# Ledger of designs, part 181: miniprotein binders against q6w4x9r395to579

Target 1, 185 residues: q6w4x9r395to579
Amino acid sequence: GHCSLEGGSFVTTFDARPYRFHGTCTYILLQSPQLPEDGALMAVYDKSGVSHSETSLVAVVYLSRQDKIVISQDEVVTNNGEAKWLPYKTRNITVFRQTSTHLQMATSFGLELVVQLRPIFQAYVTVGPQFRGQTRGLCGNFNGDTTDDFTTSMGIAEGTASLFVDSWRAGNCPAALERETDPCS

## First folded at step 14 (miniprotein)

Design se15
Fold by OpenDDE base, second read of step 15:
Structure se15 (fold): chain B 185 residues (1-185), chain A 89 residues (1-89)
Amino acid sequence: as target 1 above (185 residues)
Amino acid sequence: DTLRKLARVLYWLAVVLMWEAERAFEAGNFEEAFRLAEEAGELIEYAIKFAEEAIKEGDTDPETEELLKEAEKLAKEVERFIAKVAEEL
């Protein structure tokens, strides 16, 4: 399964459902029992301009009971709040520079993350087949059905992205705004 | 610029940890809630420190001041939460 966060506010789920939202919060992208130590992948969105519609992805966070990794445009911060030189390696996670503009987080448990740093901060999440039907968050449920991707944290299928996205907030923040999906924006 | 950026990252992480702490608390996992909140508190203190240092070094970006304010607000929230959790231990 491939989930992408592009263009600052565009998301494509594991089931290839595209949607757009504007929010300034941290959201759960991926939660699954397949992630060790209660692991979760999160996305941090912040204001990129003066308008409420000017929001962008600014960081990706992997959090578990053992590991804390924040990938931002300029810094990779891990446990203890220290910026790390790459490559950074834990027991089952490695963060390294893939190209001049891309970082990669590789894992031993079937999660891969590629982050484009420039010109636009974007993220690409890949999960193995063992994750099928066992994912939750903004990346959807990876069950091959796009119609139920907007399942909230409470297990309710929503018809709009805004309510769906809001249900996956990982902090106190304003409500997300749904916008028309435009892959060119 | 680097200090501000680092401070922001730490702030984000602290926010996430507090979210986890709150979830733990709601689940009745008070020890875990406490641990997570303490860690959030440490991170937010570093965020504050780095933001302040950035300002001291001449960072005049309004975003840095805003970050500092937000971090200080979060620090207070963390403290209150820790106190609440401690009552359940």
Scores: ipSAE 0.372, ipTM 0.736, lowest interface PAE 1.3, mean pLDDT 90
Fold by ESMFold2-Fast, scan of step 14:
Structure se15 (fold): chain B 185 residues (1-185), chain A 89 residues (1-89)
Amino acid sequence: as target 1 above (185 residues)
Amino acid sequence: DTLRKLARVLYWLAVVLMWEAERAFEAGNFEEAFRLAEEAGELIEYAIKFAEEAIKEGDTDPETEELLKEAEKLAKEVERFIAKVAEEL
């Protein structure tokens, strides 16, 4: 299955449910028992600059007991807080430049990440069939049913993206439900 | 400026590790909470150092000053959390 993070703040889940959100935080994209050593994939959203009013993807994090890999829009790649030259290889993970505008993180456990650096930072997550029905996070549950793709961290299926997104925050940040301009609030 | 960009990355990682440390603490996994918080503390110390060095080397971007302020705030939060975890060990 395929999950995409595009156009700053658009997400398409593994079951092909599209949505958009507004929030600046780190969010869990993917958690699964199929990921080794309590692994999780996360996305960092921030404002692109002081003049921007919208949020955008600025980094992707793969976190496990052994590895803490960050890939940023500025082409900084770290593992466990240390900057790494590409290609960077561990036992199960390789990060390399796929094209002049794309970096790839390939793994031995059925997860692939491709990030587009230019013109806009975007991420593409691919998982093998062993992940079917065994994922949770912003990329959805990969069960072939889009009606429960907005399942929160508490296990509740929501009809809208706002509560779903807020439930997957991995940091102490402003809630996505809070907006500067909202006609109903 | 490589230092500013690296400091920002380290800050983001420290935030995530603190979030995991808090969840470990809530689950009663005090050893794990302590380990994660110590790692976050080390990362935030380097984020502060690199942000300060970037400013010293001429970085006048307001975002770098904001990053330094937020990193210093998180460093204090880490210290308080580690003290709290120590009470349970």
Scores: ipSAE 0.735, ipTM 0.885, lowest interface PAE 0.9, mean pLDDT 84

Design se16
Fold by ESMFold2-Fast, scan of step 14:
Structure se16 (fold): chain B 185 residues (1-185), chain A 89 residues (1-89)
Amino acid sequence: as target 1 above (185 residues)
Amino acid sequence: DTLRKLARVLYWLAVVLMWEAERAFEAGNFEEAFRLAEEAGELIEYAIKRAEEAIKEGDTDPETEELLKEAEKLAKEVERFIAKVAEEL
């Protein structure tokens, strides 16, 4: 399955459900028992320079007991707080420049991340078939049913994106707003 | 510039680790909470040093000073949290 974070604040889940939100926080994109050592993929959103009412993706974080990899829109790549030159390899993870504008994080456990650095910072998450029905977070549950893709961290299926997104915050941040109801924003 | 960008990345990681430390504490996993908070503390001190170096090397961007203040605030929160966790160990 494939999940995308595009155009600043647009998300398409593994089951192809699109939504948009407005929030400045770190959010859990993907948690799964298929990720080793309690691994999780997270996304950092901050205020956009285009409009004070918009937010955009500024970094992606892969967090586990052994590895804490951050890839930022400023082309900073760190693991466990240390800046790394590319290509960077660990036992199970390789981060490398795929093209002049794209970085890729490849793993041995069925997760792939591609980030577009220019002209707009965007992220693309690919997971193998073993993740089907085994994911939770902003990218949805990957069960082939879009009606429950807004399942919160407490296991409740919501009808709107804002409550869903807020439930996946990994920090003390303001509540997100869903922009589909704000035609002028 | 590069130092400020690195300091911001370190700050983001420290915030996430503190969030995980708080979850571990609420779950009664005090050793894990302590470990995560100590790691967050090291990252935030590193972020402070990188931001200070950026300013010393001529970074006049107001965002760098704002980042330094945010990082110093988080460092004090980490210190208080570690003291709280130590009471349970």
Scores: ipSAE 0.707, ipTM 0.867, lowest interface PAE 1.0, mean pLDDT 84

Design se17
Fold by OpenDDE base, second read of step 15:
Structure se17 (fold): chain B 185 residues (1-185), chain A 89 residues (1-89)
Amino acid sequence: as target 1 above (185 residues)
Amino acid sequence: DTLRKLARVLYWLAVVLMWEAERAFEAGNFEEAFRLAEEAGELIEYAIKLAERAIKEGDTDPETEELLKEAEKLAKEVERFIAKVAEEL
């Protein structure tokens, strides 16, 4: 499954459902029992301009009981709050520079993350087949059905992205705004 | 600029940790809640220090001041939460 966060406010789920939202919060992208130590992948969105519609992805966070990794445009910060030189390696996670503009987080448990740093901060999440039907968050449920991707944290299927996205907030944030736009436009 | 950026990253991480701490608390995992909150507290304090240093070193960007205010607010929330959790231990 491939999930993408592009263009500052566009998301494509593992099931290839595209949607758009505007929010300034941290959201759960991926939660799954397949992630060790209660691991979760999160996305941090912040204001990129003066308008409420000017929001963008600014960081990706992987959090588990053992690991804390924040990938931002300029810094990679880990457990102790220190910026790390790459490559950074833990027991089952490696963060390294893939290209001059891309970072990669590789794992031993079937999660891969590629982050484009420039010109736009974007993220691409890949999960193995073992994750099928076992994912939750903004990236959807990876079950091959796009119609139920907007399942909230409480297990309710929503018809709008805004309510869906809001249910996956990790913190106190304003409500997300939805715009029905094609991420390719 | 670098200090502000790092401080912001730490702030985000602290926010996430506090969210996890709250979830742990709601689940009755008070020890875990406490641990996470303490870690959040450490990170947010470091973020504050970095932001303050940035300002002292001549960072006049309004965003830095805003970050500092947000971080200080979060620090207070963390402290209150830690106190709440401690009552359950």
Scores: ipSAE 0.525, ipTM 0.794, lowest interface PAE 1.0, mean pLDDT 91
Fold by ESMFold2-Fast, scan of step 14:
Structure se17 (fold): chain B 185 residues (1-185), chain A 89 residues (1-89)
Amino acid sequence: as target 1 above (185 residues)
Amino acid sequence: DTLRKLARVLYWLAVVLMWEAERAFEAGNFEEAFRLAEEAGELIEYAIKLAERAIKEGDTDPETEELLKEAEKLAKEVERFIAKVAEEL
């Protein structure tokens, strides 16, 4: 399955449900028993415009007991707080430059992350079939049913994106504002 | 430029680790809470040093000064949290 974070504030879940929000926080994108050592993928959002009317993805974090990898819009890659030059390889994770404008994090456990650096920072998450029905977070539950894609961290299916997004905050941040998705997006 | 960008990344990681530390504390996992908070403290101290060095080396971007202030605030929060966790150990 595929989950995308595009256009600054648009998200498409693994079950292909699109939504948009306005928020400045770190959010849990993906948690799963399939990730080693209670691993989690997270997304950092911050204000992007002069008017502060929009927010955008600024970094992606992969967090586990052994690895704390951050990939930022400024092409900074760290693990456990140390800057790494690419290609960077651990036992189960490799971060490398896929193209002049894309970085990839490949793993041995069925998770792949591709980030677009320019013209705007965007992220694409791919998970193998073993993750089906075993994901939680902003990318949804990957169960083939879009009607429960807004399942909160408390296990409640919500009708609004903003309540869903707020439940996945990884920080003491202001509540997210819901944004309309375009009919064509 | 590079110093400020690295300091910002360290700040984001420290924020995440403090969030995990608080959750560990609420769950009664005081040793884990302490470990995570200590790690966050090391990261935020390094971020402060990088931001200070960037300014001394000619970084005049207001964003760098703001990052330094945010990092100093988080460092104080980390110190207070560690003191609280130590009372439970």
Scores: ipSAE 0.779, ipTM 0.902, lowest interface PAE 0.7, mean pLDDT 85

Design se18
Fold by OpenDDE base, second read of step 15:
Structure se18 (fold): chain B 185 residues (1-185), chain A 89 residues (1-89)
Amino acid sequence: as target 1 above (185 residues)
Amino acid sequence: DTLRKLARVLYWLAVVLMWEAERAFEAGNFEEAFRLAEEAGELIEYAIKLAEYAIKEGDTDPETEELLKEAEKLAKEVERFIAKVAEEL
């Protein structure tokens, strides 16, 4: 399964459902029992301009009971709040520079993350087949059905992205705004 | 600029940790809630220090001041939460 966060406000789920939202919060991208130590992948969105519609992805966070990794445009911060030189390696996670503009987080448990740093901060999440039907969050449920991707944290299928996205907030923040999906924008 | 950026990252991490702490609290895992909140507190304090240092060193970007304010607000929230959790231990 491939989930993408592109263009500052566009998301494509594991089931290839595209949608758009504007929010300034941290959201759960991926939660699954397949992630060890209650692991979760999160996305941090912040204001990129003066308008409420000017929001962008600014960081990706992987959090578990054992690991804390924040990938931002300029810094990779891990446990204890220290910026790390790459490559950074834990027991089952490695963060390294893939290219001049891309970082990669590789894992031993079937999660891969590629982050484009420039010119636009974007993220690409890949999960193995063992994750099928066992994912939750903004990346959807990876069950091959796009119609139920907007399942909230409470297990309710929503028809709009805004309510869906809001249900996956990891902090106090304003409500997300739904916008029409335009892949060319 | 670098200091502000790092401080912002730490702020984000602290926010996430507090979210986890709150979830732990709601689940009745008070020890875990406390641990996470304490860690969040450490990170946010460090973020504050970095932001303050940046300002002292001549960072005049309004975003740095805004970050400092947000971080200070979060720090207070963390403190209150820690106190709440401590009552359950």
Scores: ipSAE 0.462, ipTM 0.778, lowest interface PAE 1.1, mean pLDDT 91
Fold by ESMFold2-Fast, scan of step 14:
Structure se18 (fold): chain B 185 residues (1-185), chain A 89 residues (1-89)
Amino acid sequence: as target 1 above (185 residues)
Amino acid sequence: DTLRKLARVLYWLAVVLMWEAERAFEAGNFEEAFRLAEEAGELIEYAIKLAEYAIKEGDTDPETEELLKEAEKLAKEVERFIAKVAEEL
C-alpha cells in the first residue's frame, strides 16, 4: 500500500482517500504492530515558506526504541540527535540519496519512505502486504474501505478531516483549523 | 544557516520525545518517562547552544531568534516535567 503527503498539505491514505488540512504540529502518520520496537512514522508540519497562511510538510520522523531518525526539507538527516552523512546504515534501516532531489529510507520490515526535497518537500510511504488492516494514523487503516479512513486515535470514525487530524497530534499544538470569519475565533 | 537547520531538527525530535514521555507518565511507566524526558532535555540544550552560536556568528534570520525562544520555553517545560516525574520515583 501507498500513502502520499504532497503539495504541502495534501494527504492520500493507503486506501486512496484524499484530504487536506491546515496545521502546525507533528502528526502520527503510521503506527502498526508490524513496526519493530514500537516504531512509528510521523510528519512535522509548519508554516509554509511561501505563504504563512498555509502549512507544509517540513520533516518526517521515524521513531522506535532503537532509532530516532529525522529527515528534513533542508536535507538534514539525524539519528538519535546526531547528524549523519549519507548513505547511513543501521541494522534494519538505510537512508540514502536516490536522486539529486530524492532521499530514500529503506527498511527490512516492509516500510519504505521516499522524500522529494525539491521543488517542494513531499513524502511517499510504501508498506508491504503484512500491514493490511494493521495501520493507524494519518495514512489510514489500510483495510480496503475508505469509509473509515478517518478513524481517530480514540477509535472513532469521523466524517471530516479536522477532528481526525487533531486526534493524531504528537505534541501540545494548536488545533488544525480552517480560517474562520468569526471575529472571536 | 546549517546550525539553525540542525537546531530546528533537534527541537522537533525533543517535542516528540516529550510527548512520548507524557504518554509513558500517564501509563505509570515513570522510569521510561524520566529517560525520555532526560533525552529530550539533552537535545533541547544542544539546540539552544546551536541557535545561540548561530546568532553570535551573524545569523540575522528572525526564524533563528524565534527557534531560540521556542527551545528555551521547551527546556523549562522539560525541567518541570522531570521534577513531576521525580515525585513518583
Scores: ipSAE 0.761, ipTM 0.892, lowest interface PAE 0.8, mean pLDDT 85

Design se19
Fold by ESMFold2-Fast, scan of step 14:
Structure se19 (fold): chain B 185 residues (1-185), chain A 89 residues (1-89)
Amino acid sequence: as target 1 above (185 residues)
Amino acid sequence: DTLRKLARVLYWLAVVLMWEAERAFEAGNFEEAFRLAEEAGELIEYAIKLAEWAIKEGDTDPETEELLKEAEKLAKEVERFIAKVAEEL
């Protein structure tokens, strides 16, 4: 399955449900028992430079007990807080430059991440069939049914994207909550 | 500036680790909460040093000053959290 984070703040889930949100926080994209060592993929969103109401993807984080990889829109790649030159390899993860404008994180456990650096920072997540029905987060539950793709971290299916997104925060972000609930945002 | 960009990345990682530390604390996993918070503390100290160094080397971007203030605030939160976790160990 394929999940995309494009155009600053648009998301298409593994079950192909599109939505958009506005928020300045780190959010859980993908959490699954299929990820080793309590692994999770997260996305960092911040204010865009163009508009006060617009937010955009600025970094992607892969977090596990062994690896803490951050890939930023500024082409900074770190693992466990140390800057890395590409290509960078660990036992199960390789980060490399796929094209002049794209970086790829390849793994041995069925997760692939491609980030577009220019003109707009975007991310593309691909997971193998073993993840079907076993994902949680902004990318949805990958169960072949789009009607429950807005399942919150509390297990509740929401009808709106904002409540769904807020449930997947991985940080203390009062500004993001205020923007999401403001009717004039 | 590379120093500011690296400091920002370390800040984002520290925020995530503190969120995980808080979840571990709420679950009663005090040793894990302590370990995660200590790791976040090291990252945020490094981010502060990088931001301070960037400013000393002539970085006049207001985003660098804002990052430094955010990092200093998080460092205080980490310190308070570690003290809280230590009471449960």
Scores: ipSAE 0.780, ipTM 0.901, lowest interface PAE 0.7, mean pLDDT 85
Fold by OpenDDE base, second read of step 15:
Structure se19 (fold): chain B 185 residues (1-185), chain A 89 residues (1-89)
Amino acid sequence: as target 1 above (185 residues)
Amino acid sequence: DTLRKLARVLYWLAVVLMWEAERAFEAGNFEEAFRLAEEAGELIEYAIKLAEWAIKEGDTDPETEELLKEAEKLAKEVERFIAKVAEEL
């Protein structure tokens, strides 16, 4: 399964459902029992301009009981709050520079993350087949059905992206705004 | 610029940790809630220090001051939460 966060406000789920939202919060991208130590992948969105519609992805966070990794445009911060030189390695996770503009987080448990740092901060999440039907969050449920991707944290299928996205907030923040999806923009 | 950027990253991480702490608390995992909150507290304090350092070094960007204010607000929230959790231990 491939999930993408592009263009600052566009998301494509594991089931290839595209949608758009504007929010300034941290959201759960991926939660699954397949992630060790209660692991979760999260996305941090912040204001990129003056208007409410000017929001963008600014960081990706992997959090578990054992590991805390924040990938931002300029810094990679780990458990102790220190910026790390790459490559950074833990027991099951490696963060390294893939290219001059791309970082990669590789894992031993079937999660891969590629982050484009420039010119636009974007993220690409890949999960193995063992994750099918066992994922939750903004990346959807990876069950091959796009119609139920907007399942909230409470297990309710929503018809709008805004309510869906809001249910996956990791913190106090304003409500997300739904916008028309244009994957070609 | 670098100091502000790092401070912001730490702020984000602290926010996430507090979210996890709150979830742990709601689940009755008070020890875990406490641990997470303490860690959040450490990170947010470091973020504050970095932001203050940035300002001292001549960072006049309004975003840095805003970050400092937000971080200070979060620090207070963390402290209150820690106190709340401590009552359940």
Scores: ipSAE 0.437, ipTM 0.767, lowest interface PAE 1.1, mean pLDDT 91

Design se2
Fold by ESMFold2-Fast, scan of step 14:
Structure se2 (fold): chain B 185 residues (1-185), chain A 89 residues (1-89)
Amino acid sequence: as target 1 above (185 residues)
Amino acid sequence: DWLRKLARVLYWLAVVLMWEAERAFEAGNFEEAFRLAEEAGELIEYAIKLAEEAIKEGDTDPETEELLKEAEKLAKEVERFIAKVAEEL
């Protein structure tokens, strides 16, 4: 399964449900018992552009008991608060430059992350079949049914993206605002 | 430029660790809450030093001043949280 964070504030879940939001916070993108050492993938959003009227993805965080990896739009890669030069390898995780504009984080446990650095910072999450029905967060529950993709951190299926996104905040931040999803816009 | 960029990354990680520390505290895991908050405190202090050094080296970007202010605010929040956790240990 594939989940994408594109165009600043656009998300497509593992079950292919698209949505958008306005938010300046860190959000839980993926939690799963399939991730070792209580692992979780998170996405950091902040104001974008000179006017700051839009928000965009600015960093991705992989957090576990052993590793705290941050990959930023500025090509800063850290683990446990220390800057790392690429390629960077641990026992289960390798971060390397895939192309001149893309970094990849490959893992031994079925998670792969690719970030596009230019022209716009974007993230692409791939998970193996063992994650099916066992994911939580902004990327949805990966159960093949899009009607419950807005399941909050409390287990409630919401009709709006903003309430769903707010439930996955990993910080003391302002509430997310729903972006207009009109196909004509 | 590099100092500010690294400081911002450390700030984001510290925010996440404080969120985890608060969840641990709410769950009654006071040792875990303390450990996470101490780690966040170390990260945010380092971020402050990096941002201050960037400014000393001629970084006049308003984003750097904003980051320093945000980091100093978080450092105070971390200090208050650690004091709260210590009462339960």
Scores: ipSAE 0.797, ipTM 0.911, lowest interface PAE 0.6, mean pLDDT 86
Fold by OpenDDE base, second read of step 15:
Structure se2 (fold): chain B 185 residues (1-185), chain A 89 residues (1-89)
Amino acid sequence: as target 1 above (185 residues)
Amino acid sequence: DWLRKLARVLYWLAVVLMWEAERAFEAGNFEEAFRLAEEAGELIEYAIKLAEEAIKEGDTDPETEELLKEAEKLAKEVERFIAKVAEEL
């Protein structure tokens, strides 16, 4: 399964459902029992301009009981808030520079993350087949059905992206704004 | 510029940790809630320091001041939460 966060506010789920939203919060991108130590991948969106519609992805966070990794445009921060030189390695996770503009987080448990740093901060999540039907969050449920990708944290299928996205907030944040998906953005 | 950016990242990490802490608390896992909150506290304090350092070094961007205010607010929330959790330990 491949999930992408592109163009600052565009998301494509594991089931290849595209949608767009504007929010300034941290959201659960991927949660699954297949992630060890209650692991979760999160996306941090912040203001990129003066209007409410000017929001963009600013960081990706992997959080578990053992590991805390924040990938931002300029820094990779871990656990105690220290910026790390790459490659950074834990027991099951390696963060390294893939190219001059791309970082990669590789894991031993079937999660791969590629982050484009420049010119636009974007993220690409790949999960193994063992994750099928066992994922939750903004990346959807990876069950091959696009119609139920907007399943909330409470297990309710929503028809709109805004309510879906809001249900996956990891913090006290304003409500997300839904906009029409523009594949050209 | 890099100080502000790092501070912002740490701020968001602290927000996430506090969210996790609250969930742990609601689940009755007070030890975990406490641990997470303490970690959030450390991060937010560091974020504040970085933001203050940025200002000291001449960062006049209003966003830095806003970040500092938000971070200070979160720090207070963390402290209150820690106190709350401590009562359950």
Scores: ipSAE 0.288, ipTM 0.678, lowest interface PAE 1.6, mean pLDDT 90

Design se20
Fold by ESMFold2-Fast, scan of step 14:
Structure se20 (fold): chain B 185 residues (1-185), chain A 89 residues (1-89)
Amino acid sequence: as target 1 above (185 residues)
Amino acid sequence: DTLRKLARVLYWLAVVLMWEAERAFEAGNFEEAFRLAEEAGELIEYAIRLAEEAIKEGDTDPETEELLKEAEKLAKEVERFIAKVAEEL
């Protein structure tokens, strides 16, 4: 299955459900028991300086106990807080330049990530068939049914994207947005 | 410029690790919460040093000063969180 993050804040789930949101946080894209070492894929969104859309994808993060890989729109690639020259290889993960405008993170466990650096930072997530029905996050549940693709972190299927997206926040939210949810801090 | 870009990436990662640390704490996994918070602390300390060095080397971008302030604020949050976790260990 394929999930895409395009054009600032457009998302197409593994079950091919398209949606858009306005958010400036880090969000969980993909969690699955098929990812080793409690792995998760996340997306960082920040305010866009150009366009009617206020937000854009600025980085993708793969987190596990062993690896904490960040790939940013500025072509900064880190693992566990250290900047890495490409190609960069670990036991199960390789990050390399696929084309002059694209980086790829290839894994041994059925997850592939391609990021487009220019002209607009975008991400494309591919997962093998073993992930079917075993994913959660912004990319949906990959069960072949689009009607429950907006399943929140609490397991509730929503009819609209806004509550779904908000349930998958993982930090990096601006003060104004955080004040809306926790005004007493 | 390169220093600021790296510092921003480290800041983003540190915030995510703190979010995971808070979730671990709420679940009663205090050792995991401590480990994640310590790692976030190391990342944010490095981000502060990189931002300070960028400014010292002539970076006058207001974004760099704002990043430094955000990183210093997060560093204090990390210290408070670690103190809280220590009470449960």
Scores: ipSAE 0.738, ipTM 0.887, lowest interface PAE 0.8, mean pLDDT 84
Fold by OpenDDE base, second read of step 15:
Structure se20 (fold): chain B 185 residues (1-185), chain A 89 residues (1-89)
Amino acid sequence: as target 1 above (185 residues)
Amino acid sequence: DTLRKLARVLYWLAVVLMWEAERAFEAGNFEEAFRLAEEAGELIEYAIRLAEEAIKEGDTDPETEELLKEAEKLAKEVERFIAKVAEEL
């Protein structure tokens, strides 16, 4: 499954459902029992301009009981808030520079993350087949059905992205705004 | 610029940790909640120090001041939460 966060406010789920939202919060992208130590992948969105509609992805966070990794445009911060030189390696996670503009987080448990740093901060999440039907968050449920991707944290299927996205907030934040999606954007 | 950027990253991490702490608390995992909150507190204090240092070194970007305010607000929230959790231990 491939999930993408592009263009500052566009998301494509593992089931290839595109949607758009504007929010200034941290959201759960991926939660799954397949992630060790209660691991979760999160996305941090912040204001990129004056308008409420000017929001963008600014960081990706992987958090588990054992690991804390924040990937931002300029810094990779781990555990005790230390900026790390790459490559950074733990027991089952490696963060390294893939290209001049891309970082990669590789794992031993079937999660891969590629982050484009420039010109736009974007993220691409890949999960193995073992994750099928066992994912939750903004990346959807990876069950091959796009119609139920907007399942909230409480297990309710929503018809709008805003309510869906809001249910996956990881913090006290304003409500997300839904915008019409253009898959060609 | 570098200090502000790092401070912001730490702020985000602290927010996430506090969210996890709150979830732990709601689940009755008070020890875990406390641990996470303490860690969040350390990070947010570090963020504050970095932001203050940036300002001291001549960072005049309004975003730095805003970050400092947000971080200070979060620090207070963390402290209150820690106190709440401590009552359950």
Scores: ipSAE 0.381, ipTM 0.741, lowest interface PAE 1.2, mean pLDDT 91

